# Ledger of designs, part 2: VHH binders against Phosphoribosylformylglycinamidine synthase subunit PurQ (purQ)

Target 1, 271 residues: Phosphoribosylformylglycinamidine synthase subunit PurQ (purQ), of Archaeoglobus fulgidus (o29008)
Amino acid sequence: MDREEIKVAVLRMEGTNCEDETVKAFRSLGVEAEAVHIKQFYSDMIRFEEQRSVFDYQCLVFPGGFSAGDYIRAGAIFSARVKSVLRKDIEEFIKMGYPILGICNGFQVLVELGALPGFDEDKPLAEKPEMALAMNDSSRFECRPTLLKKESEKCIFVKNLKKDVVMFPVAHAEGKVVFPSGKEDEYLERLTSNDQIVFRYVDEKGDYAGYPWNPNGSFYNIAGICNATHTVFGLMPHPERAFFGYQVGRREGYGDGYCIFRSVVDYLEKL
Short names: E, the ipSAE of ESMFold2; O, the ipSAE of OpenDDE; V2, 0.75 times the mean of E and O plus 0.25 times the DockQ between their complexes.

## First folded at step 1 (VHH)

Design f10 (framework vhh_8fcz_2; at its last look DockQ between E and O 0.02; V2 from the best seeds 0.00; counts 0 for: pae E 19.7 > 2, placed apart)
Fold by ESMFold2, look of step 2:
Structure f10 (fold): chain B 271 residues (1-271), chain A 121 residues (1-121)
Amino acid sequence: as target 1 above (271 residues)
Amino acid sequence: QVQLVESGGGLVQPGGSLRLSCAASGFTFSRYAMNWVRQPPGKGLEWVSGISGSGGSTTYADSVEGRFTIIRDNDKKMVYLQMTSLKTEDTAVYYCAKVRGYSYGKYFDYEGQGTQVTVSS
């Protein structure tokens, strides 16, 4: 599809605040992007010019930036609202092969929707959540740079990534990836065999390490995963806060997060 | 894929009436607000009227309020514009449109050829 036809919706409900950086990232790549309140998809009380359909877009983003005190609760509330009014539309959107990105709290939203780990291509939203993002092992709000090793070749969000290790910041209190008790090995095998583990936390030598390099204690150092079609991606670190060089202390150019957003645009141009 | 097919235009005298029709296909019609927009000769696109997905809310540009009525039939996937008391300034190509998915000055998206309405003596 032509780049000028690409439209990105950065979804919001009251209390989200990272959508601006994500909108700016996509716009700097020459695609149309906007923040869209979920009520714009279904409420007749929205002005006609502002009413929207999920299918007006080729990429959806669930941003982060909920208050630190209610990240899991806020993500669960957002997910419940999305399920109640958009579930079928989201299922169809995924089946059409269009990408969905969940950042920080947005990762929590995708987990609660049943979109991640997303093992079944034919049923892209599981009836119940198959994983969770739990309170950090430190019991702290973690706000720091993290180093992430790329683990996936198939995930469309990392196709343009040339580096083995990237740096994105984290800012969360509840980011610990956990799987159902007793199913950890099974889930790890399924995720690994289908190339669904996208990023893992590492130290400055590129080794898988504990706190503080794994800032939340996530199982297997998982920082981000994608679904079975490699088009729905959730991660705890914020690539939108590492997109422009000035966000990461450079005077010009781009940070490591650029390639995440560039990869989406490249994928959609081929679609 | 998505199609919007307008019809019902024509040449009419000032004070006359026309009913425009728009047949929609290729999308879940009832989930979209629908609009009529028009392009007068030599001018840009201007919004005329809108109707919510359910049909419960309608709005009109000031220039047509009281003279035009927008109606939808979700079972038949049709939008209509009933025009009365037509004026020469209503001369335009009329398009049926979905609201655009962007908030940055791109409020209307249309797919059809439009239907010409000419109001002259």
Scores: ipSAE 0.000, ipTM 0.120, lowest interface PAE 19.7, mean pLDDT 82
Fold by ESMFold2-Fast, scan of step 1:
Parts: C-alpha cells; sequence; structure tokens
Structure f10 (fold): chain B 271 residues (1-271), chain A 121 residues (1-121)
C-alpha cells in the first residue's frame, strides 16, 4: 500500500493530549500517526469528527508510560476496557495481518488481552492470559540502558534490523517475563520453534548474563516476543526512546530504535 | 486520486427498503475498512455502519441495528448498505467513507457527493 494510505494509532488513557515520542517517530518516517484516547473508539458523547474505529488505522501502538502505582489503577482499567469494547475488532485487525506494537506497560496490555504469546493463529486473542509480567527480581524500579540480541528473523518489527545487538532503555518495576508453573519448557520450545522470541538481554560481550544485564530476571533473558503470525510484538525496553540520536547521546542521526519503526512501515508498504 | 461514488438513494415510503452502493477507486480497497455516514437535514454528521477490510467484522449505530446490513465485494471494489424498515428519521444524505472520523483536518474521501435518501409518504 502507498505510504500516504498508512495511519498509526498510539492509544492513550484519560488526560493525555500531547504527541509522544512514538507519534513523532512515525511522522518522521512520513507516515500519518496520532494519539487516540480509548474513549474515541466507543463513546457517543464526543464529536463525530473525533470518533475512531480500529479500522481507521493500519498499525496500533500500546505505549509505555504508566508508573507502577498508576498501572495498578489506570492500566488495569485500560486493559479491561480494551478487552470489553475492542476485543473483536482487535482480533479481526490481527487476522488481516495489521501490526500491533506494545511497549513496556503496552506489552502488559497485550499479555492481558491474550494476544501474546499468541500461539494459536486461528485465535489471535486467548480467552485467558497465558503468561505474565511479574515484579522485577530486584524488587525495585529499574531505569537503565539495556543491550538486546536479535533472536527472530520473522517478526515484522525487526526485518530491517541488520545489527545483532541494539541498545534500548528500560523503565519499569514489573518487567519479569514468567510462564505458567510447570510449563516453562513447553512454552520455550513452542516460542523457539516458531521464531517468536524477538529479543533477549545480553551483556557487553553478547552473552546471556544475569542482573544487571537482565534487569528484571525474565525467564530465558526474554526482553520481547511476538505472536505466531509475527505481526503482534511486545517488549519491555523502549525503542521510541532510542529513535533519534539525541535521545541516546549522539549528536546526529538515529538511535537503534529507528529500525523497529522503519521495519513496520516497510511491511505496510508491501501490503 | 481516491474516489468514492455513492448511488442508490431515492424517495421511499416508511417501512420500505433501499440498497445504497459505493464504488471505490484510487487505493488498496481490501486493506481499508469502509463506513457509511449520513447527514439529516439541518443536523450534523452521524456514523451509521462500518465493515472491516476483509468483511469479517461489521458494526452498526444503535439507531439502525437490525434494520441495516453493510456488505462489501472486494473483487468489484464496492460497499453496499441494505436498508430495510425505513423510518422518516432515516432521511439524510448518505456518504461512503474510507475513515470513520477525521484528524489533522477533513479527509477528502468523506467529501464525495453522497446519495439522498428521503423517507416520506
Amino acid sequence: as target 1 above (271 residues)
Amino acid sequence: QVQLVESGGGLVQPGGSLRLSCAASGFTFSRYAMNWVRQPPGKGLEWVSGISGSGGSTTYADSVEGRFTIIRDNDKKMVYLQMTSLKTEDTAVYYCAKVRGYSYGKYFDYEGQGTQVTVSS
């Protein structure tokens, strides 16, 4: 499809009305993007011109940005409302091959919706969550750069990523990837065999090391995964905070996060 | 370049039926949801119905649910609105739209000529 046909929705909760780094990143690539409050998808109390459908867009982003305390209140309500008002539309959106990106707390939203790990191609959203993001092993808020090794060749968000290791910052208190007790090996086998593990935390030598390199203690050093069709991607680190060079201390150009956004635009241009 | 051409409107008595058509060109039709919106005389725009790009998902405004059916034919690049049990309050100009709402200003697709539906005896 032509670039001018592409429009990205970055979902927001109550009270947020400013452009964020994600909107800016997509717009810098020549793609239309906007922040959309969830009420715009379901409320008849707003002006018609402000009402939206999931299908007005070709990419949905569930951004990060909730602190631990805010997530318990606002994030749980957000996930429940998305599930209640958008579940069927999101399922159809995924079946059509349209990409969804969940960053940090957005990854948690995709987990709560049953979109990740998303093993069943015929059922994009599971009836109940099949994994969780638990409290960091350190029991503290982790805010630091992380090094991530690319593990997937099929995820549409990393198709243009030529580097083996990228650096994205984390900022979370609950980022530990956990699978159901007694099913860890089964999940690992399924994720690995279907190329669904996208990024794993590594140290400066490229080895799968523990804390602080794995900042939360995630199982298998998992930093991000995608669904079985490779179009729904969630990760704890923030690529939108590593898009521009100035965000990562470089004087010019782009940071490692650029390739995540470039990859999805290229995917959509091919549809 | 994008064009949406509505047709099929007319005068019909209460309780009657009409089928509206929308012919689309200038974009990758099967990759976009399509919508019907209407403007009653002297009132603002009102969303009526939507259908996903594949046709697998449909939605309706409460005022028309059970009476209207939205269908698409991707091979012909057509969207239809089958209207039954028409009421006087369904009188409006009906527009086919590529998007449900507007942002960064109005989208040109919404500004087709529309097709007039008048329900009156």
Scores: ipSAE 0.147, ipTM 0.605, lowest interface PAE 5.9, mean pLDDT 83
Fold by OpenDDE, look of step 2:
Structure f10 (fold): chain B 271 residues (1-271), chain A 121 residues (1-121)
Amino acid sequence: as target 1 above (271 residues)
Amino acid sequence: QVQLVESGGGLVQPGGSLRLSCAASGFTFSRYAMNWVRQPPGKGLEWVSGISGSGGSTTYADSVEGRFTIIRDNDKKMVYLQMTSLKTEDTAVYYCAKVRGYSYGKYFDYEGQGTQVTVSS
């Protein structure tokens, strides 16, 4: 579709404060983007002119910084609301091939929704969460730049990413990727076999390393994964905070996060 | 229920032309990109061409680029594949497919029986 016809919804609810950067990123690419409160999808509660449908958009984003303090709880609440009113729509949205991005808290929401790891392409949302983003091993809020190695060649969000290693900042207390106890090897095999691991934490040499390069202690240094159809992507680091050059200490140009958003737009143009 | 019914296949000589048609029902047609995929004898399913929901964007496999044209009519809920300069390697069962995701290529759901295209001298 034409770029000018593309619309992106950055979803928010009470306590969401960090959706502006994401909206700005998409708008800078020439697509329409807006922050949309979850209540706007409730047709009986919102004025007609403010009502929205999932199908008004071609991309959904669950942004970072959803609420101050309890991201897991916030993500759980957000996911519960989405499930209650938008489950079928979101499933259809995914089946249509439309992309969904989850950043930080948004990744948590996608996990709670059962969208990730999303092994079943015929059932985009699992009935129950199948993984978790747990408290960092450091037991503290981690705020630092991270280096991420691109792992996936199939994820649509990294299709235009040519760099092997990118820099995205993290800001979270609960970003540790954990899989169900006793199923770590199974999950790893499934993810790897279907090229669903998108980013892994690395050190300055591009090697997989522990803390602080892996700031949260994630299993297999996983920083981000996508679902089986490679159109739903969640990551803990913040590409929207590394979109513009000035965000990463450059006067001009773009940061490494640019490619994430541009890849989405390019994908949609061809969809 | 999603229904896709392909037609228009047949036997043609190399260099010939065929026009495939697909009638779609059971879903909001204009919301979905539509594709043609094919399965050559003894080979796996391969993507051939795709068209966006609005019809504004089209894409083709390298093997058919310049020879095939995909078109859709959202009012009639039809998708077409105009094939020209057909080659023996184009011999396959052709399916109309609804997009369901993306990888190196597109993920797609095909529900029809397909239509046989045979290119032979």
Scores: ipSAE 0.000, ipTM 0.228, lowest interface PAE 13.1, mean pLDDT 88
ESMFold2 (binder alone), look of step 2: mean pLDDT 81; pTM 0.831

Design f11 (framework vhh_8fcz_2)
Fold by ESMFold2-Fast, scan of step 1:
Structure f11 (fold): chain B 271 residues (1-271), chain A 124 residues (1-124)
Amino acid sequence: as target 1 above (271 residues)
Amino acid sequence: QVQLVESGGGLVQPGGSLRLSCAASGFTFSSYAMNWVRQPPGKGLEWVSGISSSGSTITYADSVEGRFTIIRDNDKKMVYLQMTSLKTEDTAVYYCARESYDSSGWPHDAFDIEGQGTQVTVSS
């Protein structure tokens, strides 16, 4: 489809800079993007011109936030509302092949909806969560750059990414990827065999290393995963904070996050 | 100006039922979504249930879905929480909370708690 036909919804979880930067990233690529409050999708009390359908968009983004405490309370209401009022529409959206991106807190939302790890291609949203994002092993809010090794060739969000290692910042207290007790090996095999592990934390040599390189203690150094159809992607680091060169200390050009957003635009242009 | 007064809490045995009430005043009740939130002993606030301004959209936390029912009466400016099949884990102070708005006037997912709450204790 033409870029003029592509519209991205960045869902309002928090009125933060992360939301604004995501909108700016897509608009800089020539794609229409706007912040959308979840009530615009279901409330008849919203003025008609402000009402939206998920099908008005070709990409949904669940953005990141700043603090774990504010996210935990606000995100609980947000996740419950998405589950009860948008579950069927999101399931259809995924089945149609339209991409969903979850960043930081947004990754947690996708996990709670059962969209990730999303093993069943015929059932995009599981009945119950199949994984969790737990408290960081450090018991601290981690806020710093991280180095991530690209592990997936099929995820639509990394098709434009030619580098082996990228640098995205993290900002979270609840970032540790955990799988059900006793099923870690089963999940790892399933994720690996279907190319669903997208990024893993690495050190400066490109080796898988523990803290501080793995900032949260995530199982298998996992930083981000996608679903079985490779169109729903969640990650704890913030590519929208590494999109423009000025965000990463460069005067001109783009940071490593550019390729994530460019990849999804390229994908949609081919639909 | 804004007042929310919770009532109806008490001591019940596991498997029992209670109905909580919240009386609202000082704002246009029919224009705001209402929520129930709770605070267990020694823990932070936990969201329980929400109801839209018209009553057409209702949501529940996974921990209470199927057991609790939220109802509102816009004419009486009341919101209720009917609790059934109560568990010891439901022990908390319960607050009703008004929807809050960001600086642009859009509603956002946060709590505006004005009252003292009502204690629910499930034991024995």
Scores: ipSAE 0.000, ipTM 0.314, lowest interface PAE 11.8, mean pLDDT 82

Design f12 (framework vhh_8fcz_2)
Fold by ESMFold2-Fast, scan of step 1:
Structure f12 (fold): chain B 271 residues (1-271), chain A 121 residues (1-121)
Amino acid sequence: as target 1 above (271 residues)
Amino acid sequence: QVQLVESGGGLVQPGGSLRLSCAASGFTFSTYAMNWVRQPPGKGLEWVSGISGSGGSTTYADSVEGRFTIIRDNDKKMVYLQMTSLKTEDTAVYYCVKDTYWSDQYLPDYEGQGTQVTVSS
């Protein structure tokens, strides 16, 4: 499709209707993007001109930075509302091949919806969550740059990313990837065999290392994963805060986060 | 709340000089890198220059290296961009940007603020 036809929705709950870094990143690439309150998808009490359908968009984003200290509570409330009003529409959206991005607490929303790890191509949203994002091992809010090694060649969000290691900041209290007890090896094998592990935390030498390089203690140093069809992507670090070079102290141009957003635009242009 | 207020822009002839200023408030200024970015008419944002929190290191885009100097005064909570040998292609709205790399703060809204620099005879 032509870039002018691409429209991105950044989903928000009550009272969060201002423009954020994610909207700005997409708009800088020449695509339309807007914040959409969840009520716009289901309420008939708002003006017709403000009403939206999921299918008005070609990409959905569950943004980061929604809440700094209450991720479990805020994320669970948001996920419950999405499940009650949008579950079937989101399933169809994914089946049609349209991308969904979840950043930080947005990753938690996708996990709670059952969209990630998303092993079943025929069932985009599981009935129950199949993984969790737990409190950081440090039991504290972690806010720092992180180094991430690219592990996937199939995720549509990293097709434009040609370098092995990228730098994205984290800002979270609950970012630890955990799998069901006794199923860790099974999940790792399935994710690895289907190219669903997208990023893993590394140290300055590019080696998998513990704290502080793995800021939350995530299993297998996992920083981000995608679903079985490679179109739904969640990660704890913030690529939208590494979009421009100046955000990450670089000499010129764009930061490593640019490639995440450019990759999805490139994907949609070919759809 | 975090606030960044740019000033010092204006109309100048090619070869002239201007000094842009950015007044910061609402955060611990010395712990964050500061950057200048610009948006020429009809184009996207271009990074211009950066300075570390301590002022110990500076970086510049190739297009301005040797002509622009970024400096900061942590006591006054100010960052400056000294521009010399200005060219017509330096015409842009200039924005001061807090480095969000080590912060949980959102990017400042570039639109609606900034300082206009016009280089024309």
Scores: ipSAE 0.000, ipTM 0.106, lowest interface PAE 19.6, mean pLDDT 79

Design g01 (framework vhh_gocatamig_d2)
Fold by ESMFold2-Fast, scan of step 1:
Structure g01 (fold): chain B 271 residues (1-271), chain A 121 residues (1-121)
Amino acid sequence: as target 1 above (271 residues)
Amino acid sequence: EVQLVESGGGLVQPGGSLTLSCAASGFTFSSYALAWYRQAPGKKRELVAGIYSGGSTVYMDSVKGRFTISRDNAKNSVYLQMNSLRAEDTAVYYCARDYYDSSGYYEFDYWGQGTLVTVSS
């Protein structure tokens, strides 16, 4: 499809931020993108020209941006609303092969919906959450650049990414990837065999190291994963804050986050 | 007590004109967007026209060039001038008060009782 036919929805509700940077990133690639308040997908009491369907779009983004104190309140409300009003539509969206990106708190939303780890290609959303994002091992808000090693070749969000290691910032208090007790090895084997681990935290030598290189203590240094069809991707670091060169200390050009967004556009152009 | 009271509906022949009025009370009228909706038998309510506090307007495609929404903040009133009326314009017309939350998004919190417009030969 042509880029002018592609529309991206960046979901918004009270307490979310970073949606403007994600919108700007997609628009800079020649794609229509807009911030869409979640009420636009379900409320019959809003103006009809502002009502939306998820099927008006070819990509959905669940952005990050809740503060640590607001995460529990705002994130729980957001996840509950998405689950109750959009679950059926999101399931169909995934079955049609359309991409979904969850950044930081958006990764948590995809986990709560049962979209990640998403092991079953025929069942896009699990009945119950099958993993969690827990409090950082430091019990503190972590805000710093992180180095991430690309682990996946099939995830549509990293097809354009040729570098082995990228730098994306983190900003979170609850970023620790955890799997059900006693199931860690099973999950690791399933994720690895189906190329669902997308990024792992590394040190400056490219080695898997603990704190501070793994900023939250995530199992297996996991920073991001995708579902079994490789079209739903969640990660704790913020690629939208590493899209433009000026965001990462360069005077011109693009940062490593550019390739995440470019990969989505390339996928949709070939769909 | 917030109230919205519509008037001006009636029977008119195709090609005719009607002006609907909505008298508002119980709130600071100039601070709110107002809208006209309509509902034909067996159908959902749909937005016909809206006017924001700053004066900007919005119209559904089928009424553009035929209908004009306006407001008079001194009289706490909003109006819908309907020209070149068609059979498909037959509906109960409702006045609604919009508000917007901290995200800048509009929702409806008060509706009038409606006024019937019938366009027939």
Scores: ipSAE 0.000, ipTM 0.122, lowest interface PAE 17.7, mean pLDDT 81

Design g02 (framework vhh_gocatamig_d2)
Fold by ESMFold2-Fast, scan of step 1:
Structure g02 (fold): chain B 271 residues (1-271), chain A 120 residues (1-120)
Amino acid sequence: as target 1 above (271 residues)
Amino acid sequence: EVQLVESGGGLVQPGGSLTLSCAASGFTFSDYYLAWYRQAPGKKRELVAGITSGGSTVYMDSVKGRFTISRDNAKNSVYLQMNSLRAEDTAVYYCAKEDFWSGYETFDYWGQGTLVTVSS
């Protein structure tokens, strides 16, 4: 489709303050993007002109929160509301091939919704969560740059990413990827065989290392994963905070996060 | 209708203190992020402090440790306690509410502002 036909919804609720950076990133690429409060999708109390359908958009973004204290609560509430009201529409949205991005809090929302790890191509949303994001092993709020090695060639959000290693900041208290007890090896094999592991934390030499390089203790150093159709992507680090050069200490140009947003725009232009 | 009304500004000597108040109406106060911004003549408007519905706070580096933002949901009010005031703090201070139709570059709702002058 033509770029002018693409419209991105960056979902908002109380406590979600990263949507401005994400909206700005998409708009800088010449794509329409707007912040949409979740109530605009389901509430009759919203003015008719401000009501929305998920099908008004070609990409949904569940953005990251900015507050450690609000992160867990906002993510859980956001997931519950999306799941109860919009489950059917989001399921259809995914089946049609439209992308969804979840950043930090948003990754937790996608996990709780059952969209990730999303092993079944015919059932985009699992009936119950199949993984969790647990408290950081350090029991601390982790806020710093992280180095991530690209592991996937199929995820639509990294198709245009040529670098092996990128730098995105993290800001979270619950970022530890965990799988059901006794199923860790099964999940790892399934994710690996279907190219669903997108990023893994690495050290400065590009080696898989523990804390502090793996900031939360995530299983297998997983920083981000996508679903079986490779169109729903969740990650704990914040690519929207590494989009512009000035956000990462450069005077001009773009940071490593640019390619994440450019990749999904390119995908939609070819859809 | 949505209204934000600031008060508490005035003339104060360096090292003094002021408390700014913002009385809000026309929305469910407890559900929204609220912030204090300031603008000095000829300068861009800048974020001073923000507070989430849950009470988590953010501060501009130059005011951290001197200013404290707080909210009282029962009174639909947000406050900015300013201590150890400096000449550089002289500005019009604005209370801001993020509308759920916003989320791009600025908040959709602003108060009229209250002038704070720090001089001897």
Scores: ipSAE 0.000, ipTM 0.135, lowest interface PAE 17.7, mean pLDDT 79

Design g03 (framework vhh_gocatamig_d2)
Fold by ESMFold2-Fast, scan of step 1:
Structure g03 (fold): chain B 271 residues (1-271), chain A 120 residues (1-120)
Amino acid sequence: as target 1 above (271 residues)
Amino acid sequence: EVQLVESGGGLVQPGGSLTLSCAASGFTFSSYALAWYRQAPGKKRELVAGISSGGSTVYMDSVKGRFTISRDNAKNSVYLQMNSLRAEDTAVYYCARVESWGLFEDLDYWGQGTLVTVSS
């Protein structure tokens, strides 16, 4: 489709603070983007002209940006409301091939919805969560740059990324990827065989290393994964905070996060 | 205004060498990655070599070990040293500014190109 036909919804509710940076990133690429309060998708109590359907958009973003204390509370409330009122619409949105991005707290929302790891192409949302993002092994809020090795060739959010290692900042208290006890090997085999592991934390030599390079202790150094159809992507680091060069200490141009947003636009232009 | 000006192209014998240069102006050169692309008649434009602001490099498989990309930030210039040239290297070579290292498609700023002909 033409770029003028692409509209991105960056979801908002109480405690969501990073939607403006994400909106700005998409708009800088020439596509329309707007912050949308979740109530606009389900409430009859708001004005008709402000009501929205998920199908008014071609990409949904569940943003990050909560403080450490707010992250736990806001994430649980956000995912519960999305699941109860929008489950059917989001499931159909995924089946139609439209992309969904979850950043930091947003990754947690996609996990709680059952959209990730999303093994079943015929059932995009599992009835209950099949993985979790647990408290960091350090038991501390981690806030620093991270280096991420690209592992996937099929995820639409990294389809055009040719660089092996990117740098995105993290800012979270609960970022540790964990799988159900006794199923870790099964999940790893399925994710690896279907190209669903998108990024893994690495050190400055590009090696898979522990803390502090793996900032939260995530299983297999996983920083981000996508679903079986490769159109729903969640990651703990913040690509929207590495979009512009000035955000990452460069005087001008773009940072490594540009590629994530550009890849989505490229995907939708071909759709 | 961003401007990229290539030079150094010409006719060369198989097995010979050429150095292409690209002079840049209108932006903070040291903050950007630069790349060389080429386009042969009837073919799509393809990435030959790239160099990041920090000096990391990338090369297409068919030129690895033969071509070397380098930059001189003091002169706002990027270079492509081409050795052991083959007939299939014949193309118009373009200099381009890369907005984000790792994404080498949909570039906004290109030079006008310089022709390299490697005789049969």
Scores: ipSAE 0.000, ipTM 0.113, lowest interface PAE 20.4, mean pLDDT 81

Design g04 (framework vhh_gocatamig_d2)
Fold by ESMFold2-Fast, scan of step 1:
Structure g04 (fold): chain B 271 residues (1-271), chain A 121 residues (1-121)
Amino acid sequence: as target 1 above (271 residues)
Amino acid sequence: EVQLVESGGGLVQPGGSLTLSCAASGSIFSIYALAWYRQAPGKKRELVAGITSGGSTVYMDSVKGRFTISRDNAKNSVYLQMNSLRAEDTAVYYCTAEYRGDWYGPEFDYWGQGTLVTVSS
């Protein structure tokens, strides 16, 4: 499809932030993007011009931005609302092959919705969460640059990424990827065999290392994963804060986050 | 934020028809339900018909099959089509909007000024 036909919705509710940076990133690539309150998707009693369908868009983004103390509660409440009013539409959106991105707290939302790890292609949203994002092993709010090794060749969000290692910042208190007790090996085998592990934390040599390089203690150094169809992607680091060169201390050009957003646009142009 | 303006009232003969209109205006706003109430002289205000954001409708028993509530999202309007009017339908008809919070049930109501419907005997 042509870029002029591509529209991105960056969802918001009370307490979210970072949506402006994400909107700006997509608009810089020549696609339409806007912040959309969830009410616009389900309420037919608001002004017609302000009503939206998820099918007005070709990409949905759940941004980060809740305070550390509100991460679990706010994400769970938002996810319950999404499931209550939009479950069928989100499932159809995923089945059509349209991308969904969850950043930081947005990754938690996708986990709570049952969209990730998303092992069953016939059930894009599981009835109950199949994994969790837990408190950081440090018990601290972690706010630092992280180095991430690209692990997936199939995830649509990283196909434009030619570098082996990228730098994105983290800012979270609940970022630790955990799988159900006693199922860690099973989940690792399934995710690895289906190319669903997208990024893993590494040190400056590109080696898998513990704290502080793995800032939260995530299982297997996992920083981000995608679903079985490779179109729903969640990660704890913030690529939208590494999109422009000036955001990461460069004088001109783009940061490593550029390739995440460019990959989505490239995918949609071929869809 | 929300204003409700009713129109379409008037004098009509028994067996006749009238269409009431209510236009809602304001910035982006989530309204759970729009409804028509009526109040006859010396009587209590009663629900005539209602329509939710999901399209569910409710009707008072005495008007079921005679009155139809509908909405036009493009015009931000709700309508009450009244057929086979009876003398007992004579009343001031009020449009109301019920606000619903995203996480919990209804929070507050807004009301229009009312429009008079007189069914002459």
Scores: ipSAE 0.000, ipTM 0.090, lowest interface PAE 19.4, mean pLDDT 79

